# Ledger of designs, part 274: VHH binders against o26223

Target 1, 191 residues: o26223
Amino acid sequence: MKLLWTSQHIKVTVHIDGKVSKMDVLEAIKTRRSIRKYQDREVPEELIDKILDAAMCGPSAVDERPWHFIVVRNREMLEKIPEVHPYGAMVKDAPVAIIVCCDSSLEKIPGFWVQDCSIASQNILLAAHSLGLGAVWTGVYPLEDRVEGIRRLFSIPEHVIPFSVIPLGYPAENPGTRDLFDPDRIHLEKW
Key: E = the ipSAE of ESMFold2; O = the ipSAE of OpenDDE; V2 = 0.75 times the mean of E and O plus 0.25 times the DockQ between their complexes.

## First folded at step 19 (VHH)

Design U13 (framework vhh_vobarilizumab_d1; at its last fold request DockQ between E and O 0.47; V2 from the best seeds 0.63)
Fold by ESMFold2, look of step 19:
Structure U13 (fold): chain B 191 residues (1-191), chain A 121 residues (1-121)
Amino acid sequence: as target 1 above (191 residues)
Amino acid sequence: EVQLVESGGGLVQPGGSLRLSCAASGFNFKRYDMAWYRQAPGKGRELVARITTGGHTNYADSVKGRFTISRDNAKNTLYLQMNSLRPEDTAVYYCARDLWESYIDSHFDYWGQGTLVTVSS
């Protein structure tokens, strides 16, 4: 219920504001941008749950689903990430970050886990965008120094590979929209 | 190969104006976001302005209202109109492909050689 819940909840059952509008999936894909500045505003746990649900909906090689996710909200930990992950400098200013990992013990087909975790990472970005959040994928794998730095910082075991660090929050910047369609990249029937 | 060639730098008085150009070749210019960066002596390189393929522009706070980035996709050329110039704007200005959406940091092989702008009292 909305504005009238307090005084009218007995006589009026109106679901006008019970559902939010939906963003078209093509619109979400075309308008999503990397966001590196965030409002000083907490991201509710239920939004993180929705984002991670979306992350796990991606296809994977032979349905192996090798991904694991570390949700980081602790300020001390967020502030330490840039020490081992220079491209993640904005993470210290984010209310939350998600670390996408591969558990190699779940790998069924060698070598496809990178694609699997890339799919999960992109789904996180799109889901966050659809929920009014901004996010950015900061690459960890295959940079060995960053992989080991993140592994050490979060006590990640040897058989688990940190793939990406994705800070997110309500956006405090607008990078603008793009026009990227390039017919020269399209080949009909053959190269 | 990608080439970016800046021109239009020079000596200008405070309060004056200057227009930089960047001739682009070796790629489909209209499909790439572009940016201007600058580097003053002894300082790091900083973003000045960016323009997306959709025409959206963003500016550093230090230049908002004074500088205008634009592009001419038919001529494969990026521009920076600099008005109300200040001595603090003195720097080498670089044309670059904007890597805003890159998920890794990398050295740029998509930068020009730069053009020097000197704003002198």
Scores: ipSAE 0.723, ipTM 0.852, lowest interface PAE 1.0, mean pLDDT 89
Fold by OpenDDE, fold request of step 20:
Structure U13 (fold): chain B 191 residues (1-191), chain A 121 residues (1-121)
Amino acid sequence: as target 1 above (191 residues)
Amino acid sequence: EVQLVESGGGLVQPGGSLRLSCAASGFNFKRYDMAWYRQAPGKGRELVARITTGGHTNYADSVKGRFTISRDNAKNTLYLQMNSLRPEDTAVYYCARDLWESYIDSHFDYWGQGTLVTVSS
């Protein structure tokens, strides 16, 4: 069965009436793309709250949920992030960014916080996309210069580790969909 | 080893057309987004066009409506059809593997040697 992938132009019908079209989970996962250009438009606090709610719903080691989130809207701070985070150049153009952090003092099993914060970060990306926003994961950990740069910039305590910076905004670009299914990466019963 | 080999460059008059090709090897071509970049003398490299594994295309504003990026996965080849060429299109054109969804610094990891396009009267 040749699945004719008809290039369905996913018309992200941004309904003007503020009603965020509900996207199903699989659609969100499959259609999500990193967005690095944003409209000159503010993101409502309600949407950020929904995104953060989603960020806190993932599993974690021993369910310890060691994550913290810094919500950054201050323009001066957003403009400073690229100075310590070269990959974060787009942050200065975003109306808001979320910094995902780990409180290491909450860890019960060392090292799993990376998975925990990754899950939280991915949930942020998916939630943002489902709400009609664009976002991108900009890696901080484990690059020491970026970790310390973000730490100093935001006065993050030593026991708290910045993990990722995620700028968010209404998308001003469309990277398009991808076909990523690879059957060669699937093994049945054994390698 | 990942290899990208550009071809099709040359001298062309303003208003003319060229078709660039990029032969890819050493990786699963169909599983990667691809892009064309160019670098004019004394300038930095700039994005010209991108194409996803899903066939979605994006173009720089300067080439929109004139250039077309396409791919043939069966031939492991990327193309750039350039129409209505202008002197300002003069540059070395590079084929690149596009890493759009990288969450670290690399947006591209492999480039070819490039092919020179000169647009002159």
Scores: ipSAE 0.660, ipTM 0.852, lowest interface PAE 0.7, mean pLDDT 91
ESMFold2 (binder alone), look of step 19: mean pLDDT 80; pTM 0.813
OpenDDE, look of step 19: ipSAE 0.476; ipTM 0.774
ESMFold2, fold request of step 20: ipSAE 0.707, 0.713, 0.696; ipTM 0.835, 0.839, 0.824
ESMFold2 (binder alone), fold request of step 20: mean pLDDT 81, 81, 81; pTM 0.816, 0.821, 0.818
OpenDDE, fold request of step 20: ipSAE 0.631, 0.653; ipTM 0.845, 0.852

Design U14 (framework vhh_vobarilizumab_d1; at its last read DockQ between E and O 0.57; V2 from the best seeds 0.67)
Fold by ESMFold2, fold request of step 23:
Structure U14 (fold): chain B 191 residues (1-191), chain A 120 residues (1-120)
Amino acid sequence: as target 1 above (191 residues)
Amino acid sequence: EVQLVESGGGLVQPGGSLRLSCAASGFNFKRYDMAWYRQAPGKGRELVARITTGGHTNYADSVKGRFTISRDNAKNTLYLQMNSLRPEDTAVYYCARDLWESYVDSFDHWGQGTLVTVSS
């Protein structure tokens, strides 16, 4: 069966030939927005597993895969994050957050871990969106005070670098889609 | 350089209307989401309304149904139509690029603003 879209604020699962179809990848990329307000609703563990599976599918420099993830559901811990990470104020209202970290002992080539963890972080955002969740990337690295604050709060060892904190939940807001294509940013053959 | 010049403020009685304008230059206006903020005396700046490059709008709860944000990309101009004004709307109003998708603390340009005073 097919369901018709009636509003850009409503995501509809499309059933084709008895299979549940998910959002097209280009649609997901274009429609994903940072979500900072969440419903009072738990996120099932199986959805977190799918999101982290997607996070780990990204490429990495020389396949080093330097990422580690801390899944935070404890209310007291979520409420403490804004005390050390002011930009992350919405984290206290999220049912769950994922902290993306780099284990520097896994680096095979120095200096590319930032790209590696950025790829994992973006995959988390896209996977969450495709599953009907909203998320936001709140940057930790390279802000020294934020890195140390998060490291202290979650007992992260010195060779592990907290990169981002990503709260997520079922969305309670819709910031709308954007039209960002800019031909002036495209250079053919050379600058 | 990026410039945002607000205008259209003034003194108005409760229940009245004003239309604010923001002339933008120094960047590709049509490719940026835009917003209006306001700052009342002794308060921090707060978001009033935003409009995306795709035309979607959002409003602070305190102004929903009374204010309308719009843009004219050909004129590089952002607007705020303010109806049914209340004394609580008294503030300096600022135009800004909307940094909703920033993953670090928001930083951008602010103009001098335009003062709106709602008083009998």
Scores: ipSAE 0.709, ipTM 0.829, lowest interface PAE 1.0, mean pLDDT 89
Fold by OpenDDE, fold request of step 20:
Structure U14 (fold): chain B 191 residues (1-191), chain A 120 residues (1-120)
Amino acid sequence: as target 1 above (191 residues)
Amino acid sequence: EVQLVESGGGLVQPGGSLRLSCAASGFNFKRYDMAWYRQAPGKGRELVARITTGGHTNYADSVKGRFTISRDNAKNTLYLQMNSLRPEDTAVYYCARDLWESYVDSFDHWGQGTLVTVSS
């Protein structure tokens, strides 16, 4: 059965009017793109709360949910982040950023916290997209200079590890959709 | 190892046309977004055009309506059709994987470039 995937150009109709059309989860996953340019527009607190709620809904090792989130809106702090995190250059232009951290004291099985924080970070990206926002995952861990830079900047305790910085805002760019399905990466029963 | 080899550059008069090619190897070309960059003498490298795996294209404002990015996945080749060339288009043009969805910075995806000179 040749699944003729007709490339239906999913026109993401960005409804300008405040009614966030509920995006289907599969649509959110398939159409999500990293956004590094933002409108000069504030993100309502309600949307951040929804995003953080989503961030906390993923699975984790032993269900410990070791993640913490720093919500940054202060312009001065946003402008300082690129000084210690060069790949986060766009953060200075975002109205808000979320720093995903791990409390290592909550770990029951070492090393899984990376997966836990990754799950949380991805949920942030998907939730943001579904709400009509743009976001990008900028990796902090395991780069020591960036980890320490973010730690110092935000006075993060030693047992808490900054993992990612995710700026968010209303999108001011459109990277376009991707076709990423690869049957060669699918194995049946065995490799 | 990722290899990108640009070609098709040269000297052209204002208003002329060139077609650049980029031969890609060492990675699954069809699964990567691709981009053209350029660097003029004494200036920084700038994005010229992008093309996604889905065929979506984006252009710098300075080249919109004049340049066209395209790809042939069967040939592992990226193209840049440049029409109505201007002296300000003079630069070394580079092909790169567009690592837009990388959550970590990486710069190990540049070719050697091809020189385009637009002069009367």
Scores: ipSAE 0.790, ipTM 0.883, lowest interface PAE 0.5, mean pLDDT 92
ESMFold2, look of step 19: ipSAE 0.693; ipTM 0.830
ESMFold2 (binder alone), look of step 19: mean pLDDT 81; pTM 0.822
OpenDDE, look of step 19: ipSAE 0.689; ipTM 0.839
ESMFold2, fold request of step 20: ipSAE 0.663, 0.703, 0.700; ipTM 0.805, 0.827, 0.822
ESMFold2 (binder alone), fold request of step 20: mean pLDDT 81, 82, 81; pTM 0.820, 0.828, 0.825
OpenDDE, fold request of step 20: ipSAE 0.691, 0.705; ipTM 0.844, 0.849
ESMFold2, fold request of step 23: ipSAE 0.669, 0.701; ipTM 0.804, 0.818
ESMFold2 (binder alone), fold request of step 23: mean pLDDT 81, 81, 81; pTM 0.821, 0.820, 0.821
OpenDDE, fold request of step 23: ipSAE 0.744, 0.685, 0.779; ipTM 0.866, 0.848, 0.879
ESMFold2, last read: ipSAE 0.680, 0.701, 0.692; ipTM 0.810, 0.820, 0.819
ESMFold2 (binder alone), last read: mean pLDDT 82, 81, 81; pTM 0.827, 0.823, 0.826
OpenDDE, last read: ipSAE 0.693, 0.710, 0.673; ipTM 0.844, 0.852, 0.840

Design U15 (framework vhh_vobarilizumab_d1; at its last look DockQ between E and O 0.07; V2 from the best seeds 0.00; counts 0 for: pae O 4.6 > 2, placed apart)
Fold by OpenDDE, look of step 19:
Structure U15 (fold): chain B 191 residues (1-191), chain A 120 residues (1-120)
Amino acid sequence: as target 1 above (191 residues)
Amino acid sequence: EVQLVESGGGLVQPGGSLRLSCAASGFNFKRYDMAWYRQAPGKGRELVARITTGGTTNYADSVKGRFTISRDNAKNTLYLQMNSLRPEDTAVYYCARDAWESYTDSFDYWGQGTLVTVSS
């Protein structure tokens, strides 16, 4: 029985009129896309706060919560990020970026901070999308040149590791949705 | 037009060494992360090594300590030094330009590949 996943066109009704329509979690996950083009429109602080709240709601290893967030709105700084992050060109066009960092001094179990910061980063993306914003995860860690570049640029202490740069803004593109379900990646009981 | 041209492949004995080169043209080479992939007969294409614009390198576990990826931006050339070659390293090796911007976990341009055969 070929489960015909009828691509229900989840009409992400981006209500332009400020009413944050409640997007359910599955819709947010399934319809989220990386957005790299942004409107010339500021993101309200309230939305950033909501996004950061969501970022901090994810689980972490033994509840270590190692994450820190740098919110960047300064135009000059946004424009400098691409200099140290070659694939972060879109950051210069965003009204705001969040840099997710790990405080290594908060790490309780070695190595799990990557998972923790990943969860936080993904929650940022999902929250942004649910709020009608576009975002993209630009990887910093584990690329040393990018880690060090971001560190220097933002005067990040040595014990703090920049993990990701996430530009955000009102989307100026609509890349559509993708069906990424692959049953070949599912193994029952054993490989 | 973006072009990647691999060279340096050939037949080598186990324990031997080869140096692969990839000549890049048609784009600003220094602005892109680059990688080597390989595809063995009957297997899928796998990442061998990656190098960032800043020179950070990553390797597959199977080649760590034996292979070295490097780049010469002045020559628009990517290299793969392969030492202590093993029969299981036999594959077509491909040079690739990172399409990181697409977050598709894919590279957007590939060379035609160069065959490396490790056989006694």
Scores: ipSAE 0.026, ipTM 0.402, lowest interface PAE 4.6, mean pLDDT 88
Fold by ESMFold2, look of step 19:
Structure U15 (fold): chain B 191 residues (1-191), chain A 120 residues (1-120)
Amino acid sequence: as target 1 above (191 residues)
Amino acid sequence: EVQLVESGGGLVQPGGSLRLSCAASGFNFKRYDMAWYRQAPGKGRELVARITTGGTTNYADSVKGRFTISRDNAKNTLYLQMNSLRPEDTAVYYCARDAWESYTDSFDYWGQGTLVTVSS
């Protein structure tokens, strides 16, 4: 077993017979891109489990954890999503999609569930990226036509709100690197 | 307030070259990915080339090796150098501010377009 340390960044690397490596979190955040083209390749259940574990690790308002997840692999169902979610056309080409939902009966502080489900959705994107997958967040809430369409398609009960649809798979495109840091967005002490 | 103004289109013979320019204003140009799209008569708009804020470029297969996208952040200007032009490159070319990372809908800002005609 070998552990590596540097003076500027800590990256814990665990090596066993066979190779296991981890992506630095800042690297993952900076290099994650929306991926809309996928290889014709299955995504193992174990990777979906790791992604959903990560999704549930986010903070939430008063620790309410209002999120539920629907994992969709059925080809017929994936092909129907664009019928009710017109900007989710790439979902039909994905091997799997995750629908992030809010169960309003778990909401303890009204209105914060949007932040809670946003955190879970971003964690899904980052975890997928760290595992060599590509994903894209396609917005559902608050677009009422999309909310109703997805609810109807997946038999989602009235007290549960579909928030996002996230198709994922092994990437078949590379959108490239970005330089997005903008000092004009930073305000010291006051606006 | 976002303004994208293309120039440099025209009539050119097959095998010829053109350089398109796009003057950008109303936003922090260097912080946005940029793209060129084109629309031939009776067809939808298609991506021609993209360039990220990090300098990565991507090209449609139909133009690889013939077209070069570039940007000058000091001049707020996007360029498309088009070499070895073919009649099938005839289209209106649009400068666009890319919305690749939008999670709700693509909302690309487009210029007015500049016509490129490749014909004898």
Scores: ipSAE 0.652, ipTM 0.805, lowest interface PAE 1.2, mean pLDDT 89
ESMFold2 (binder alone), look of step 19: mean pLDDT 83; pTM 0.835

Design U16 (framework vhh_vobarilizumab_d1; at its last look DockQ between E and O 0.56; V2 from the best seeds 0.00; counts 0 for: pae O 4.9 > 2)
Fold by OpenDDE, look of step 19:
Structure U16 (fold): chain B 191 residues (1-191), chain A 120 residues (1-120)
Amino acid sequence: as target 1 above (191 residues)
Amino acid sequence: EVQLVESGGGLVQPGGSLRLSCAASGFNFKRYDMAWYRQAPGKGRELVARITTGGTTNYADSVKGRFTISRDNAKNTLYLQMNSLRPEDTAVYYCARDLHESYIDSFDYWGQGTLVTVSS
C-alpha cells in the first residue's frame, strides 16, 4: 500500500468573511512566510491587539518581559523607516508596523533580552499569519546604524533598544511553502 | 564561495523549446528558494520564475503556462524548461539564490547568465 503522500495543498483559505478560521499552531509555523507586499487595506485595531497579546505571551528569561512595542500607522513615519533601514523598503507600503523594543532597565540577566525580543517578534509573525495577515521580520539590532536610526526617528530613550521592525498587512503576494527540515542538523545524544 | 553557473542557452526558433540549468555550489542548496531572472536588451532585470524549498512555484504572467521551474536538490541544480518560446523571451537568463526569509540583509546571488535568443 504505497502511501501516496498527497501533498495536501493546505489551502490557506483566507476566509475574507470575518470568521477567523482557527489555524493550527503547526500549520501556522510551517506555512508562515515573510510577506513584503501588502494590499491597500487597513488592518483592524482588533487584529493588532491580538497580535500584541500573542507577542506578550512568550517566555522570557526569569520572566523579565523586557519588551515594548511601538505601533506605527502614521504614513509619514512609515515612509521614513526605509531611510534608516535600507532593507525595510516594504515598510512604506504597509498599513502598519510594529517596532519591538527592549527596555534594558527591565533586564534581569544580561544578554537574554535578545532571546526574549526574538520570541516576541516570532509570535507577532505567527499570530499575524494565523489571522490572515502578512508580515516580515526586519532586523534592527544588532546593527548600530539601524538601531540609532530607529531610535532617532521615534525618539526612543537610550535605555530602550529597538530590536526589530515588523510591517504588517493583508498579503498581496504568495511566496508559497517551504520544507526546511534537515536531518543533518539533528544529533542524537552527542555531536 | 557561493557559485551559480547557468547553462543551456542558445538560439532557438519561435515555438521552440530550451532547458536551462543552474549548477549551484558553495551553500546548502536545499535550504534556499531559487529563482530565474532575465534581462532583455535595453530592459531591466525581471523575475521569470521562483521555486521554494518546498517546491512551490511562481511565474511571471508573461511566461505562465510556457515555462516550468524545477529543482533537483540531490544535484544542486535548478532548471527552467522553456516551451513555446517567443521573440520577446530573448534575454540573458540568470539564476539567483533568494534570501527571501532573511531578517537581515537580503542578497541575491547571481550567476553570469546564459543568453537565450528566439529568432526566426
Scores: ipSAE 0.027, ipTM 0.394, lowest interface PAE 4.9, mean pLDDT 88
Fold by ESMFold2, look of step 19:
Structure U16 (fold): chain B 191 residues (1-191), chain A 120 residues (1-120)
Amino acid sequence: as target 1 above (191 residues)
Amino acid sequence: EVQLVESGGGLVQPGGSLRLSCAASGFNFKRYDMAWYRQAPGKGRELVARITTGGTTNYADSVKGRFTISRDNAKNTLYLQMNSLRPEDTAVYYCARDLHESYIDSFDYWGQGTLVTVSS
């Protein structure tokens, strides 16, 4: 692996199996799409480690870092997720999923853990995209039926709150590019 | 309030053509991805075509090369040009906002539908 940095923009060059991957951060943000179809191909543990490293780099309220991550590769467990998460049907077809959780015992300011876990979740999506993977954020919190279903399925303690389930894998679809900039959402000085 | 109103359906012979329209209101149309879905008798709804705000189009394999999705952002209108129609294209066609990027797939943004019947 070799990391390369430039003064004008930041790129990460990764040499895995003779492959080179470069992506500008603004390009990653603008080109990331939700991917719900995956190749039948394993995701190396090394890539999951890089993704979770990125997830933990986000800011958090008073640096509380309330997040915990469950990495799910077991086929039987992945196939059970749709039983408690009805809009997560694609998870059963993913080689791996990451469950983002909040440990409420680490919370220092009530309620800010939602922002903290949202930041970690988005970082997972961007990091996966930069590594040639596709991912999708499937919402769990604040839908109580999903929260309790996922907690039950993965034996998550009462003080730990499952926030999101993020299946990922090598993409088997290309949703295309979008043009989402809307000047009407920008207000100068005042509303 | 989001409204999507389809029109242009009807009875057509195999090999014929139809052009479907969808009038959109209640949202900033040009900033949303749009799609056409269809539901044949006894089947679930299936994606027919989608078009992103960036102009990228995607088609179901069954209609590729025969159908063309397009949009007119000035008129807030989505179109589906349907050529070389076959009996298996018979369905109710629905205009929809494409919720592909939603992390909560709880709401349906569908029109009322327009019936297309292909028969001799």
Scores: ipSAE 0.620, ipTM 0.791, lowest interface PAE 1.2, mean pLDDT 89
ESMFold2 (binder alone), look of step 19: mean pLDDT 81; pTM 0.820

Design U17 (framework vhh_vobarilizumab_d1; at its last look DockQ between E and O 0.43; V2 from the best seeds 0.00; counts 0 for: pae O 6.9 > 2)
Fold by OpenDDE, look of step 19:
Formats: sequence, C-alpha cells, structure tokens
Structure U17 (fold): chain B 191 residues (1-191), chain A 120 residues (1-120)
Amino acid sequence: as target 1 above (191 residues)
Amino acid sequence: EVQLVESGGGLVQPGGSLRLSCAASGFNFKRYDMAWYRQAPGKGRELVARITTGGKTNYADSVKGRFTISRDNAKNTLYLQMNSLRPEDTAVYYCARDAWESYIDSFDSWGQGTLVTVSS
C-alpha cells in the first residue's frame, strides 16, 4: 500500500470576505512559516489587538509577565530599523512591526524573561498566521549591537530590554510547508 | 560539523551553461532552506537564488529566467543550473544554508565557493 503522500495543499483559504475562519491550533503551528515579503496593504488595528492579546496569553515564570510591546506603524521608523538590525531588511517593507521587550523590573526569577518573551513572540507569529498574516521573528537579544540599536531608536529605557522585532503584513510569498519532525531528537526515558 | 562543498564551476563562453552542485553534510538538509550566493571581483556578495524546504524558489532579477535552483534531499545536494551565461555572471558562487526559522535570520556559507568565469 503505497501511502500516496497527497501533498494536501493546505489551502489557507484566506477568505477575502472578512470571515477569518478559525485555524486549528495544530494547523497553525505546523503550517506557519516566516514571511518576509508583504503586500502593500495595511493591517487593521483589530488584528493587531488580537495578536497582542494572544501574545499576552502565554505562560511566564511565576506569572511575572515581563513583556511589553511597541507597535510600530510609522514608515520612517520602520525604515530605520534595518539600519540597526542588519537582518531586519524586510521590516522596511512591512506595514507594521511589533517590538517585544522585557521590563527587567518585572522579572522575579533571573533569566526566565527570555523564555517569557520567546513565548510571547511565538504566540505573535502563530496568531498572525491564523489571522492570514505573515510574520517573521527577527532576533534582537542577545546581540548587543541590535539591542542597543533598537533601544536608541525607540528611546527604550535602560531597564527595558528589546527582545525581538516582528514585522507583520499580508503575505506576498508562500514558502510552503515543511515536515520538521525529527525522531532522532526524541529520546525515550533516557538520552 | 556543518559542511557545504560547492563544485561545477569553470570557464565557459558567453551563452554557455554550467551546473553547480553543493554537497551538504553535518545537518538535516531537508529541514533547511538553501541558497546560492555569488561574489564578483571587487563586489559584495549577493543572493542569486533561494529554495525553500517546500520547493519554492526565488531569484535575483539579474538571473531570473536563466538560472534554476533545485535540490535533491535524498542526496543532500543543492543545484544551480545556469543557462545563457553572461560575462557579468563571473563570480565565485557560494552555497548557503538559510536559517529561515531561526531568530537570527542568517544565511551561512561554509564552502570555499566555486569559480565561474564567463569569457569569450
């Protein structure tokens, strides 16, 4: 029985007619890709709100919830981000970017803020994808030049650490899906 | 250790064709997007072509319609078919792994490159 791997074209039916069909969470996780090309189309504030809501729903160490979010729509600022973030070239082409930050004063257990902000960042990506948007995680922390660059650019106080820059927009590319399952990374009971 | 080894470069006349290969090892090839870069003398390195794990391709405008990037996951090999070569295509060509889903979003080239010279 030749298991015909029917390349199920996950028709991301971006229903143009505003009815955002709720994507299954596993589907969202499995089909999400980094998107670095965007349409010349604005992202509604409502979608950003939903994304940010999702970003804040993740767990954090001892519920410290240290995250802050800077929503950037200003074209000039978006265009400046690549100057301090060399791998953030696509940000200039996005209609909006979210900068995930950590307020260190909210940290209860040292070091876990990275996990907290990572969870928030990933939720942003998943939520964006489920809403028919494309996004990409551009790392800022722990690269010092990027951290300081973003800090200066957005006048971020010293106790706040920029963690990631996530441009978002309607996708202008479709990189397809990947099978990322690797059984070699699974150890049963012991390494 | 991650290794990328380019091959297939050489001297070719304008209008000619070459096929470059990149042998990948030390990582799960099928899980990574791959790319070809080139660097001409006195110029910076530029992206030539990219191929995703899903087989989607993207090309620099300068090579679009002439070059074809492909991959064989079973052989852990990346290819670049270059047709209708021009003198301006003269460069060292590099194979790169794309950490597409990485937080760093970087292309890494571990090979020494292969020289393509297009000259009459």
Scores: ipSAE 0.028, ipTM 0.297, lowest interface PAE 6.9, mean pLDDT 87
Fold by ESMFold2, look of step 19:
Structure U17 (fold): chain B 191 residues (1-191), chain A 120 residues (1-120)
Amino acid sequence: as target 1 above (191 residues)
Amino acid sequence: EVQLVESGGGLVQPGGSLRLSCAASGFNFKRYDMAWYRQAPGKGRELVARITTGGKTNYADSVKGRFTISRDNAKNTLYLQMNSLRPEDTAVYYCARDAWESYIDSFDSWGQGTLVTVSS
């Protein structure tokens, strides 16, 4: 049997009440896994826009919003990332990567930008997952050799700090679900 | 602190079977994903199998259908049942806490390894 696929257009009536939700937030948090193998399939620009919109929804210290994002689709650039980022070997195989950066000129409270960019990075992972994509956070900051290598490769100015490189694509692997709840980590009223 | 002790390796003929065990201590075993890796002579360490805290398993293509990973949370023990062994399965097998979700790709807990030799 041969399957012929064509563009599907979703007809939406003028009044759509509470019928469906994409993915429940608790489901997304519990089922998200690091994905390092991707299908040979383009990620539409529209999905990247949704992911970056989600990234920017995170709280930040005194609402400083220090983040900037570099979207990398160029094959030659993706292939160069492992040269300066040893953990980023899978980036060569990703259709797209997002580099999360801190612009220190936007920092209002010294030292909180790491939390701010971590929040944005996690939102990228969750949003990608909710959209049927897989992603992995590959650490850059605070590893100085990786920070300098990525800054050099992407012409990032000295006042901007690359924080993470997040390759993403349609997943080609399934690491499985986990049961991580540990009551021993919970302390009531005091330690 | 964290201790992982492998056992059950040995010399076996092609087509034979072995069962590896890994005794775990020093951490809350049932709350950690676990994995078996192997390192053949002259090669890097490669993933063989992993099992999540929820019981989901994944296998390298080279062992799929022949090896079975399992865990006994009451005994803090990880197992690898190895059937239909081939000479290319010859390696030191390592028990590890699975660091799949690490964003710096560091494994900080490995056993000493147990040697499996498959030879006619």
Scores: ipSAE 0.587, ipTM 0.794, lowest interface PAE 1.3, mean pLDDT 88
ESMFold2 (binder alone), look of step 19: mean pLDDT 82; pTM 0.829

